VH-VL binders against Peptidoglycan editing factor PgeF (pgeF). Designs and how they scored, part 34

Target 1, 264 residues: Peptidoglycan editing factor PgeF (pgeF), of Synechocystis sp. (p74606)
Amino acid sequence: MTMGDDLWGWQNINGSPYLTCALLAPWPHAFFTRAFYPQLPEQLITYLDPQGKAFRVKQVHGDVTLTATEIGQTPLAPDSTHPPADGIISDAPHQGVWVASADCTPVLIGDLIGKRVAAIHAGWRGTKARIVPKTIDKFLALGSELKDLRVALGPAIAGEVYQVDPWVALEVGQSVQAVQKLATEEQQWDHLSTMVNPPVLPDAEPEKYRLDVRRINQLQLLELGFAQEQIAVAPHCTFQMEELFFSYRRTHTKEVQWSGIVSY
Key: E = the ipSAE of ESMFold2; O = the ipSAE of ESMFold2 at other seeds; V2 = 0.75 times the mean of E and O plus 0.25 times the DockQ between their complexes.

## First folded at step 13 (VH-VL; framework fv_canakinumab)

Design e4 (from a1 with heavy chain S105Q; at its last look DockQ between E and O 0.80; V2 from the best seeds 0.00; counts 0 for: pae O 5.8 > 2)
Fold by ESMFold2 at other seeds, look of step 13:
Structure e4 (fold): chain C 264 residues (1-264), chain A 125 residues (1-125), chain B 107 residues (1-107)
Amino acid sequence: as target 1 above (264 residues)
Amino acid sequence: QVQLVESGGGVVQPGRSLRLSCAASGFTFSYYGMHWVRQAPGKGLEWVAIIWYDGDNEYYADSVKGRFTISRDNSKNTLYLQMNGLRAEDTAVYYCARDLDYDTQGYWYEGMDVWGQGTLVTVSS
Amino acid sequence: EIVLTQSPDFQSVTPKEKVTITCRASQSIGTSLHWYQQKPDQSPKLLIKWASQSISGVPSRFSGSGSGTDFTLTINSLEAEDAAAYYCHQTYRLPHTFGPGTKVDIK
């Protein structure tokens, strides 16, 4: 219950580092690094659960979360082997749910009582569209209770380096209901830039801002009624930590790392 | 197969309006930002407008701002350009184009990887 | 807005020889510059993204370099099919802009 850094631990497989979160200790899970590329979830899951089956989706920066069963029932696009979505919830034991990232926030969720787990790919588009709250709603509809959920926001591009256009910063910020309810745009900017640990920071370039997408997702969760102790936010920046993570903003290449969590 | 097809071009008098359409097929249209780019006969390329994947944000070149409106209907896989107050200098072939990777790094674009064949707009008395 | 200039306006080149085309931006744009080829009576085709990154299906004789304000497109050994207009395009800041183009023809 102290600093978020105390919750995050480095692990090692065959010399390759990966990150775990103490808040998710009941579940086999990992935020893998670039060192595991080009391994896919179907191989990576064997490090976490030899009996596990990996589930993944065609990520499209949207707001849809599917159950593992729904993945098998969703019609596929002609050139895709996976249905379009950006989140997955388990619905049986030994299911590993996985997302890929290279700057967007990987979010892993566990239900201590209901046993369901989830993985979410939360970029700025999905965060604007509130994919994380919508996934929490899906947990609740399946019988989970808010107090039993634990959420880890993994390595992503840090707000201090994530330069965006003004409308992106504002519209993503407006996904926080306390911001949306303010009467004027000026009040919204002021709120976003002056609160404790502000999600919007100034940029040296005119007409640019810096946006902390992890912080916005954290704010969305707090508004849903999560206690601070239910949420862990990784301090790790995919852009700045070049030796550990791929970053699309840094290299403009398509390599990714995978994050996953396994149900029991 | 990925394809963009423009339509709605023609000959119009100055001051009139025209609406261009761009039909998309072979990819999930709602995942991509879209552009209009024009080219006057014998001249270079001129960027005209962009609209974001969800249709909520659009931007224009100064030469068309206030006269042209870009829009999209994701349920019909169609991009539009409403051109009002047309002038002789708007005479051009109009291309629609797909942004290669619209949703990456906020405002970053990887270029326009799919282009239509264009539709000619001629503004003449 | 950011103005791009290109040099030369036109060049006529013997087959198999090297072609260089330059693009200059009115202010620093990092590597947010892309190159397009347009053959006669055809739509533009993306050749190079992010100043220097290759595009699948584009011949390896095409390469790009530069950052900041000065950028170069190179065709290492000109083929007859490379006769076209070439445009640079910046995406650093809206509104996006194109250079005026460079016409390359076969001598």
Scores: ipSAE 0.078, ipTM 0.630, lowest interface PAE 5.8, mean pLDDT 90
Fold by ESMFold2, look of step 13:
Structure e4 (fold): chain C 264 residues (1-264), chain A 125 residues (1-125), chain B 107 residues (1-107)
Amino acid sequence: as target 1 above (264 residues)
Amino acid sequence: QVQLVESGGGVVQPGRSLRLSCAASGFTFSYYGMHWVRQAPGKGLEWVAIIWYDGDNEYYADSVKGRFTISRDNSKNTLYLQMNGLRAEDTAVYYCARDLDYDTQGYWYEGMDVWGQGTLVTVSS
Amino acid sequence: EIVLTQSPDFQSVTPKEKVTITCRASQSIGTSLHWYQQKPDQSPKLLIKWASQSISGVPSRFSGSGSGTDFTLTINSLEAEDAAAYYCHQTYRLPHTFGPGTKVDIK
């Protein structure tokens, strides 16, 4: 999938493993594993910044990213103490921003110069709606420059096992502008299936395809002008690595792992 | 409280049309896929149609394809079923139901956890 | 289209006894099978999702098992209020389909 072996490191707290990414080394961050369940961001942040405040949202598979300030100004989701969103950008020091996942892609972002950090929950609905590009646009509107951003796409369900219906694969693929611009669906399918490291893979079952959501998000970032060296993609599959990760596709239960990054 | 309420049922002649509505309350409607399911008097459940959370995709049972149209208005928290060319065999109680698939499963739906009370459609000469 | 069959069509059962209902799919559907209860003059109610996963508010006497093509709903100790029709439902492939139902009555 990526140069993940060069950029991804396993860390340990009292026998419980978690991942870090070298591109995000300036910031306290983690892609935690199932070993930390049932701890929540309000507890987990103490491993990263004992003085930090944790921010999280009620994830709804949408395309909305809120700043930490906007979280306090946004109406709460029904039966929740959190507003609905799928991404968070920090707007002050010592803010930890967090997302939960169990197959959807956790995306962590750091701004080397502007100091802002973000966490994004990107499943196929959010990827179709381009939540990652929309979050990058929000960084830029807040004064960040694209060249200063570092992006890590964390453990998620791998394309090789993520069976989906054809229209899911196609509509998510069309979120890549180069694909959307092609004149026919036949050309779009061909492009998605034959490019280097294709995001759409065949499935043995008729009328099914396999979709690499992390690869689609990577393609969206490259289209925005990111250099390859600004993006890290974890090779880890939450479905296949049962000992390390919960997977909703595997168990249909609601347990999650958390990923977070703390601003300074 | 989470609730679905169907309306628009009645007695109609064959070949005529009806539009059913399903009003949703107590949850964020735009997060969920929605179904129509029908049950003829004294018979079992028959799946009719599904529409995605955002309204972009819909699918129909073969028995209604080309005659029925499922749609939704997320700004009004309302699901619709437009039924054209009604036949005697369309006589049934029609239920709207919420799909549990809140997560990104793609094609794998979790079943229907909230059902309306149903609205009766009778097609008779 | 995936056809579901159920057995038996009808059971008359003494309270406190175990009830077993089977559902068979015409092709493999993994665990994409769900069970519903419909009491007389009521809307259906979801009992079990994904073949075996419990639903909040459903009594623990209801359990499900199976994968692939063969599935079972079990009521471990039947209560009088469990007299109802029971339906299996597959969501593996559109169009979604229901089984024909199993009626359970109190003997």
Scores: ipSAE 0.318, ipTM 0.730, lowest interface PAE 4.7, mean pLDDT 91
ESMFold2 (binder alone), look of step 13: mean pLDDT 91; pTM 0.939

Design e5 (from a1 with heavy chain Y59R; at its last look DockQ between E and O 0.87; V2 from the best seeds 0.00; counts 0 for: pae E 4.1 > 2)
Fold by ESMFold2, look of step 13:
Structure e5 (fold): chain C 264 residues (1-264), chain A 125 residues (1-125), chain B 107 residues (1-107)
Amino acid sequence: as target 1 above (264 residues)
Amino acid sequence: QVQLVESGGGVVQPGRSLRLSCAASGFTFSYYGMHWVRQAPGKGLEWVAIIWYDGDNERYADSVKGRFTISRDNSKNTLYLQMNGLRAEDTAVYYCARDLDYDTSGYWYEGMDVWGQGTLVTVSS
Amino acid sequence: EIVLTQSPDFQSVTPKEKVTITCRASQSIGTSLHWYQQKPDQSPKLLIKWASQSISGVPSRFSGSGSGTDFTLTINSLEAEDAAAYYCHQTYRLPHTFGPGTKVDIK
């Protein structure tokens, strides 16, 4: 239901590959790879919109999304030139909104009618706290309609390789309302493991699980009323695709790739 | 200047209670998981408890489960350990420690990069 | 519970010589193994994370290696201030466990 590989296209700048999504074709956007390191959004935006201004935040694995205007009004994070948040929504033309990732899900959103775009950093903490639904609520409060939104969940660590403790899998799984409403943890585990395209997979090690954070975010969006055709999920795994992506799980170092989208 | 400072240790009779505090400064406390680790005189390190960055979840060593309660107040940048039913074998220096930076590991148990100086608890009749 | 063992339990070493400390886990823990130094009457200090990753401010003479069940901490040229106890620590599974420690003294 991701509409297959037709949605995801590789692009190239001087031998450096980056990824785009057909659902976001109206907006300049990119899921950049490690090949662009150490370039920052202030440089990267020139590939997308030479007149654009880059906006970014100090990511703290939270659930806050700021508008571009709110970034200028929010106190800076300690030892940073940016305020703390994990999502950004545009509020004027030619604004590029950016997030960094190295296994966490970069989420790009466009509003076909309202023109607003967003970038969200969704790791397991932010997913547990429902940062994506909270950002959708912010679009709606600003006058967007759900049917006009297009969402791309970019390269991230795949569920097939993302080993986690049981309590992480369960806590993140409970962020899906259908799971949270079940009366017992046994029922919750069963649902998470047996639904179509399950977000929780078995691990060979006893009392370990594998967690598909992109699938959990997709489930959250479907529960909000998105049609499957409004959501694209990248099949790319940052852990397994070493040539293309940094992965914190693989190296335990903090190099990142950037993903961004520009409003018009 | 990142710092953790424990307080509340002392001499206490078996069966009594004691509450330890750990004051954090120089970093955003609410971003980090926190631990208590103890060390009996002349012995090695023993993990006691962990609490999540937001206080949602706590886990305990079997030796203290049911008697000790870890908690935090993010508005005061303070970690606590409530110790009930103290026994002689609980005699130790108690350290609070910060988990190494939040990340995507899924375990939340990285190394402990910042430690307090410790506070001594002596349980003696 | 994952048991960590360390060897040796004690060694007395001439300054400038190489020190090797081993840690063995009772089951595979991948690279979820960290090393700490504890000097007399001081708090522990993180030296190495994730088996082999360096820590800012730790001298380059300290290095770590290994994965699975067998891990090594190396001090390639011992200095006087390195007299301490050294602990390995696994974070693969609760409860966290520490090795019993290796005491390194200056001869």
Scores: ipSAE 0.395, ipTM 0.760, lowest interface PAE 4.1, mean pLDDT 91
Fold by ESMFold2 at other seeds, look of step 13:
Structure e5 (fold): chain C 264 residues (1-264), chain A 125 residues (1-125), chain B 107 residues (1-107)
Amino acid sequence: as target 1 above (264 residues)
Amino acid sequence: QVQLVESGGGVVQPGRSLRLSCAASGFTFSYYGMHWVRQAPGKGLEWVAIIWYDGDNERYADSVKGRFTISRDNSKNTLYLQMNGLRAEDTAVYYCARDLDYDTSGYWYEGMDVWGQGTLVTVSS
Amino acid sequence: EIVLTQSPDFQSVTPKEKVTITCRASQSIGTSLHWYQQKPDQSPKLLIKWASQSISGVPSRFSGSGSGTDFTLTINSLEAEDAAAYYCHQTYRLPHTFGPGTKVDIK
């Protein structure tokens, strides 16, 4: 079996493709493609749970995750009908939690026993700030057990094409504890570039690097104690797969695809 | 609504110091990277410095490295430029500017969509 | 350092005519180039981001094109209020640099 390729399945609604992950099979969920634009979570949830209520936030590339209840208690972002955050955890049945992306990593999480689900928007700023570990801490504080969690890292810009400035690569890399503890930046660079499946790759242009944000998030989860089998990483690249996904790096326009998961 | 207002400019002798301030309002300051850009009288624009949204990273033009320090206080919605060892060639209008949007590109910034009115610094003996 | 050059330095143009301003980078910068307008006694204003992407509130007569090393700003039908200096700006690599500017006047 390959490193999770069998976990990812294409589905279709009226000619429009979307992606699902076998680790999340207990929950209605989707990583939708550009084919569903301009539909919003309030419409998209009807494909997953016609009785479900959609929850979303104004994403600000931060490290805050709100429960569905906390969304109603949090002041709205400026010029928005939603509070600022980059992750949502369900706290009742039939709640759909949603994030938008166009290169940043959409992360969907399910708790097999506690029944809570989450959606996280993890770009490089949020990954640097460890939004995924902070969301896991919130699951645990709500009574979840780490062994019961299943995590899917969805379509995003691939490390092979995500050219970044050196300080972005280094500072995001330092969010991995094993890297942060090294005595010098030279050691940190070396570790990030030479480990198995390295999250930092060389670029042909001087003073540029390539960064695999999904791999960094995976490393953060492994350091928290997740087993490899609890984590699925989509191989799909939003930049390279233009027919299926919007990519901010490719077009610098704000069109997005949505990813969501519904609690039961 | 969205507004940047610079202050602290004036006339100073060479070798002296000034601290510029940029007061931000009408938006969530801590979400945005910030720049200083200067323009000598009758001349073009020159980028001076950049600071990340959270203050973690600062970079400078070669012409000001070691003499100028960019900083921010997100609790006061204020950007600063500490200018030490001022020289005649530092005479300019100094603008603060906001990045166009949240940076998701992995590069420094997208472009500067909001600019202040500028504050004049004149260095003369 | 990436050097940007602009052409022409100065252009006097009859109203309603097309204005073309070019910017050339000393090395490839992909589409990491932005255009600004500066009217007399005013702060710069962002016109075009990422070589060709429109900005809300900017008249549709302004457009941008190009990638790599060669970029163009076009004003398809010049209006009197378009008399200004125009600057290109690269954000591909630090230090960020501006072109020297192009002044456009109305004949």
Scores: ipSAE 0.476, ipTM 0.799, lowest interface PAE 3.5, mean pLDDT 91
ESMFold2 (binder alone), look of step 13: mean pLDDT 91; pTM 0.933

Design e6 (from y4 with heavy chain W108F; at its last look DockQ between E and O 0.02; V2 from the best seeds 0.00; counts 0 for: pae O 8.3 > 2, placed apart)
Fold by ESMFold2 at other seeds, look of step 13:
Structure e6 (fold): chain C 264 residues (1-264), chain A 125 residues (1-125), chain B 107 residues (1-107)
Amino acid sequence: as target 1 above (264 residues)
Amino acid sequence: QVQLVESGGGVVQPGRSLRLSCAASGFTFSYYGMHWVRQAPGKGLEWVAIIWYDGDNEYYADSVKGRFTISRDNSKNTLYLQMNGLRAEDTAVYYCARDLTYDTSGYFYEGMDVWGQGTLVTVSS
Amino acid sequence: EIVLTQSPDFQSVTPKEKVTITCRASQSIGTSLHWYQQKPDQSPKLLIKWASQSISGVPSRFSGSGSGTDFTLTINSLEAEDAAAYYCHQTYRLPHTFGPGTKVDIK
C-alpha cells in the first residue's frame, strides 16, 4: 500500500463502484467507473447534488478551459450542442463540472477558500499544450491562491502500458519547463528516463517509448509551486483494469466514464 | 442543410437479400453514430441497429441479428444496411437516423435528431 | 430488454387544452428517455431528450419530466398541427427500445 492509496476511496451506489479522493472531500465529486455507462452528467449529478446543474463541453483534446458563464457565451462546436473546450471552472454554487475519459487523464480541482471547482480532460495533446497549468493560471486570475488548491489526477492509462512514438514522448516531456531548458535533446531524453518515477519508460520495440501522462501533469504542477500534499495521483490504470474502466487503447471503442465535481 | 436520404428499398421475395444506403450531407458524418429504425405498415417504431462513428462497433436488435449487417463508409458519407434472409415480417419503411452524440461519453445515446425520409422494403412471395 | 409502455393508447383533445402522455419503463433508466413526434406520413422528429431537455426548433409548449421508471410528455396548449403519434425511447441499455406510441387527435 502506498501513501497515495490512503487518499483514494471506493464508494458504491446500488453496487456500482466509483472512486473519490480525500483531497477533494469538501466537494461532492466522483471518478465514475464503466458501471455507470451509459448515464450522462445530467443524470450522474443527481447522485452528488440533487440541486446541481451539470456543465460539460465538446472535448477536442485542446488546451481551453471555460467558466460555466463562458460556456453560454462560446459558439458551439461543429455538429454539437456544446462549445469546444477540454476544461471547465465553476463560477457559482451548485454547478457540477464534468469531463469524459477512456485513457486520458481526468483532473478534478477544488479551491478550499474560493470554492471554485474544475474538471479537465488531459490527454497527451492537452498535456503537451499545458492545459492544467493554463487552468491553474485561470484560477489565479479569478482570485484563487495556489496554496488553497487541491488537485486529483484520476484513473487513466498507465505509463507502463502506454506505447507511443518517440516524438510524442519527447514533445509531451518538453512541456515540463525544466526539461525544455536542457541544452540538447540527448539531455532531455536522459532526464525524462532517469529521474525518480520517470515519465518516459523503455519499450521492447525499436523506436517506441512508453509515456506516463499523469506523471507529466504532476511534474507540471510541482514546477508551478504546488506542494506534494496538494496533488493526488490515482494508481488506477484504465487499460489494465478492464472490469472497472473503458479504455480506447484496449478496444478502440468510444465508451467512456465520467468524472465530476460540484461547487459548494 | 443537414440531410439524410435513404435508397435501395423495393419488393423482394422471402429469403433474398437487399442493401439499403443512406447518403449524409451538411454535417461532419464521421463524428456521429448512426441508426437504422424501421416501421411496419400501421405499426410503431422498432430500433434495428446502431454503428459507431468510426464503423468498428455495431449492435443489433435480436430480430435481425445474424441476418442484417450495418456498415458505413466515412469517405463517401454513406451508411449501409445489408439485409440477408429477408422474411415477411421485415416488411417496413426503413429510416436512417443520426445519433445526436458529439462528445465522448454519449456518442450513441442522446437521441436521434436527424432522420431520413425512409425507404420502403416489401417482402412478398 | 427494457420494455416501455405508454398511456393512453389514444386520445382526442380539444384545441388549446393540455395533453399529458405517460411512459413507464420496466426498470429504472434514470433520465435516459427521449420523446419523438411522428405526424401522418412523415418521419419521426425528436422533441425532448434526457426526459426534460429541450431541442432547438421545437415549440416551447412541449415539455418533458420524470426519472427512474415514470416519464411524462406534456403539450401545454394543443395546436391543430400537433395531431400525431408520440413515442418514448430509452437509451439506458442495448437493445434500445421504443414505447408502443400514443396517438393524439384533435377533436
Scores: ipSAE 0.007, ipTM 0.433, lowest interface PAE 8.3, mean pLDDT 89
Fold by ESMFold2, look of step 13:
Structure e6 (fold): chain C 264 residues (1-264), chain A 125 residues (1-125), chain B 107 residues (1-107)
Amino acid sequence: as target 1 above (264 residues)
Amino acid sequence: QVQLVESGGGVVQPGRSLRLSCAASGFTFSYYGMHWVRQAPGKGLEWVAIIWYDGDNEYYADSVKGRFTISRDNSKNTLYLQMNGLRAEDTAVYYCARDLTYDTSGYFYEGMDVWGQGTLVTVSS
Amino acid sequence: EIVLTQSPDFQSVTPKEKVTITCRASQSIGTSLHWYQQKPDQSPKLLIKWASQSISGVPSRFSGSGSGTDFTLTINSLEAEDAAAYYCHQTYRLPHTFGPGTKVDIK
């Protein structure tokens, strides 16, 4: 409830709550809650920029990020009106870029100088494939500088409740290059479980682990040279906060919330 | 549109080998985990093996471990089951099946929503 | 290995009556249980996922319930086309396992 130095703020539209991040204050943006279902980005963008155009993709849990221009040039996914990808970078003013989630991490990015924005859907498959670093590489190729980027990792399933098989935890953990470089799997497990704010946590069930996908994405960004002040990580868990978020792990139904950011 | 078609079944003698294929069409094969499930004549379903969407990990039922190998070639949209050291108790219809791991959330082990029509393997002297 | 049992093994049921099939797991599996229908000479068909989640294209007369070790598949008003074998399936731990099946016939 305090308005101090907290990076994460709750906002309302007619009683429906959504979340914003102070690092992204220069851009209209939102991590919407379940209260906005079944509205789509084409409707939701009017809350952020009445002149904006919404861009979205058919998310396939992969590692591809498209520019808004590339969306119009990319063949559509089967049985979809959108091309397959899991991230979008703006390339003109008044473009809203959007991702859907129900436990996977929505990542919003703004470039303070280059003015580009991005939205990324980062589940464990995309995180294993390093979609966030690949999107940062695309920003740099377009002329952005790393120091000008601001990244918000939004509401997702929390590591403390995200039970996974050991192979998922290890292979996603190996996407952190400092982990991948260790000589043995025993060293890799040890590093992942004993570092400060460990991304791999124990589970009470034998042969199960818990995985913090937001923490892995944060580690990938730190390895690229981001300062910690450039990265905000939402503390909100989509599984635990049922009144605010849909969670696929909780219900195994396909309802989603949307997150978006608009360029200017 | 979405389809799985098994092939490679037949009659073989005990101790011999056989390789089953499962051709996938109508969906992006590399997005999905895949299973083999078998059914002996007049009996229930028995899970045999699973392989991850990218082929990195596979797991087997105890009854086939060490003798059977599941594999996939994503460039050919094909799932395989190599069956070595066949025994009479391996006689069954073998089904390939698609795991739901992609079409909802990208989580793993959600059930099997698309099944092939099966191929019969008979192990007989 | 997680063992699933089903009850009954077989039942013959008058059309329009309610059918109840139970599945019990040898240890808690949360909601990681799925139900399949197999009609004679056909491939299995997914009916219910995650104990209680409906599948598009499956008639609403099919429903599932349960959590932990005890699970139920219900057919609220049996139709002639529902004569089949029914299997529960757990995906909580490898190796995955099926129950032994319940055969439902029309009386």
Scores: ipSAE 0.453, ipTM 0.785, lowest interface PAE 3.7, mean pLDDT 92
ESMFold2 (binder alone), look of step 13: mean pLDDT 91; pTM 0.941

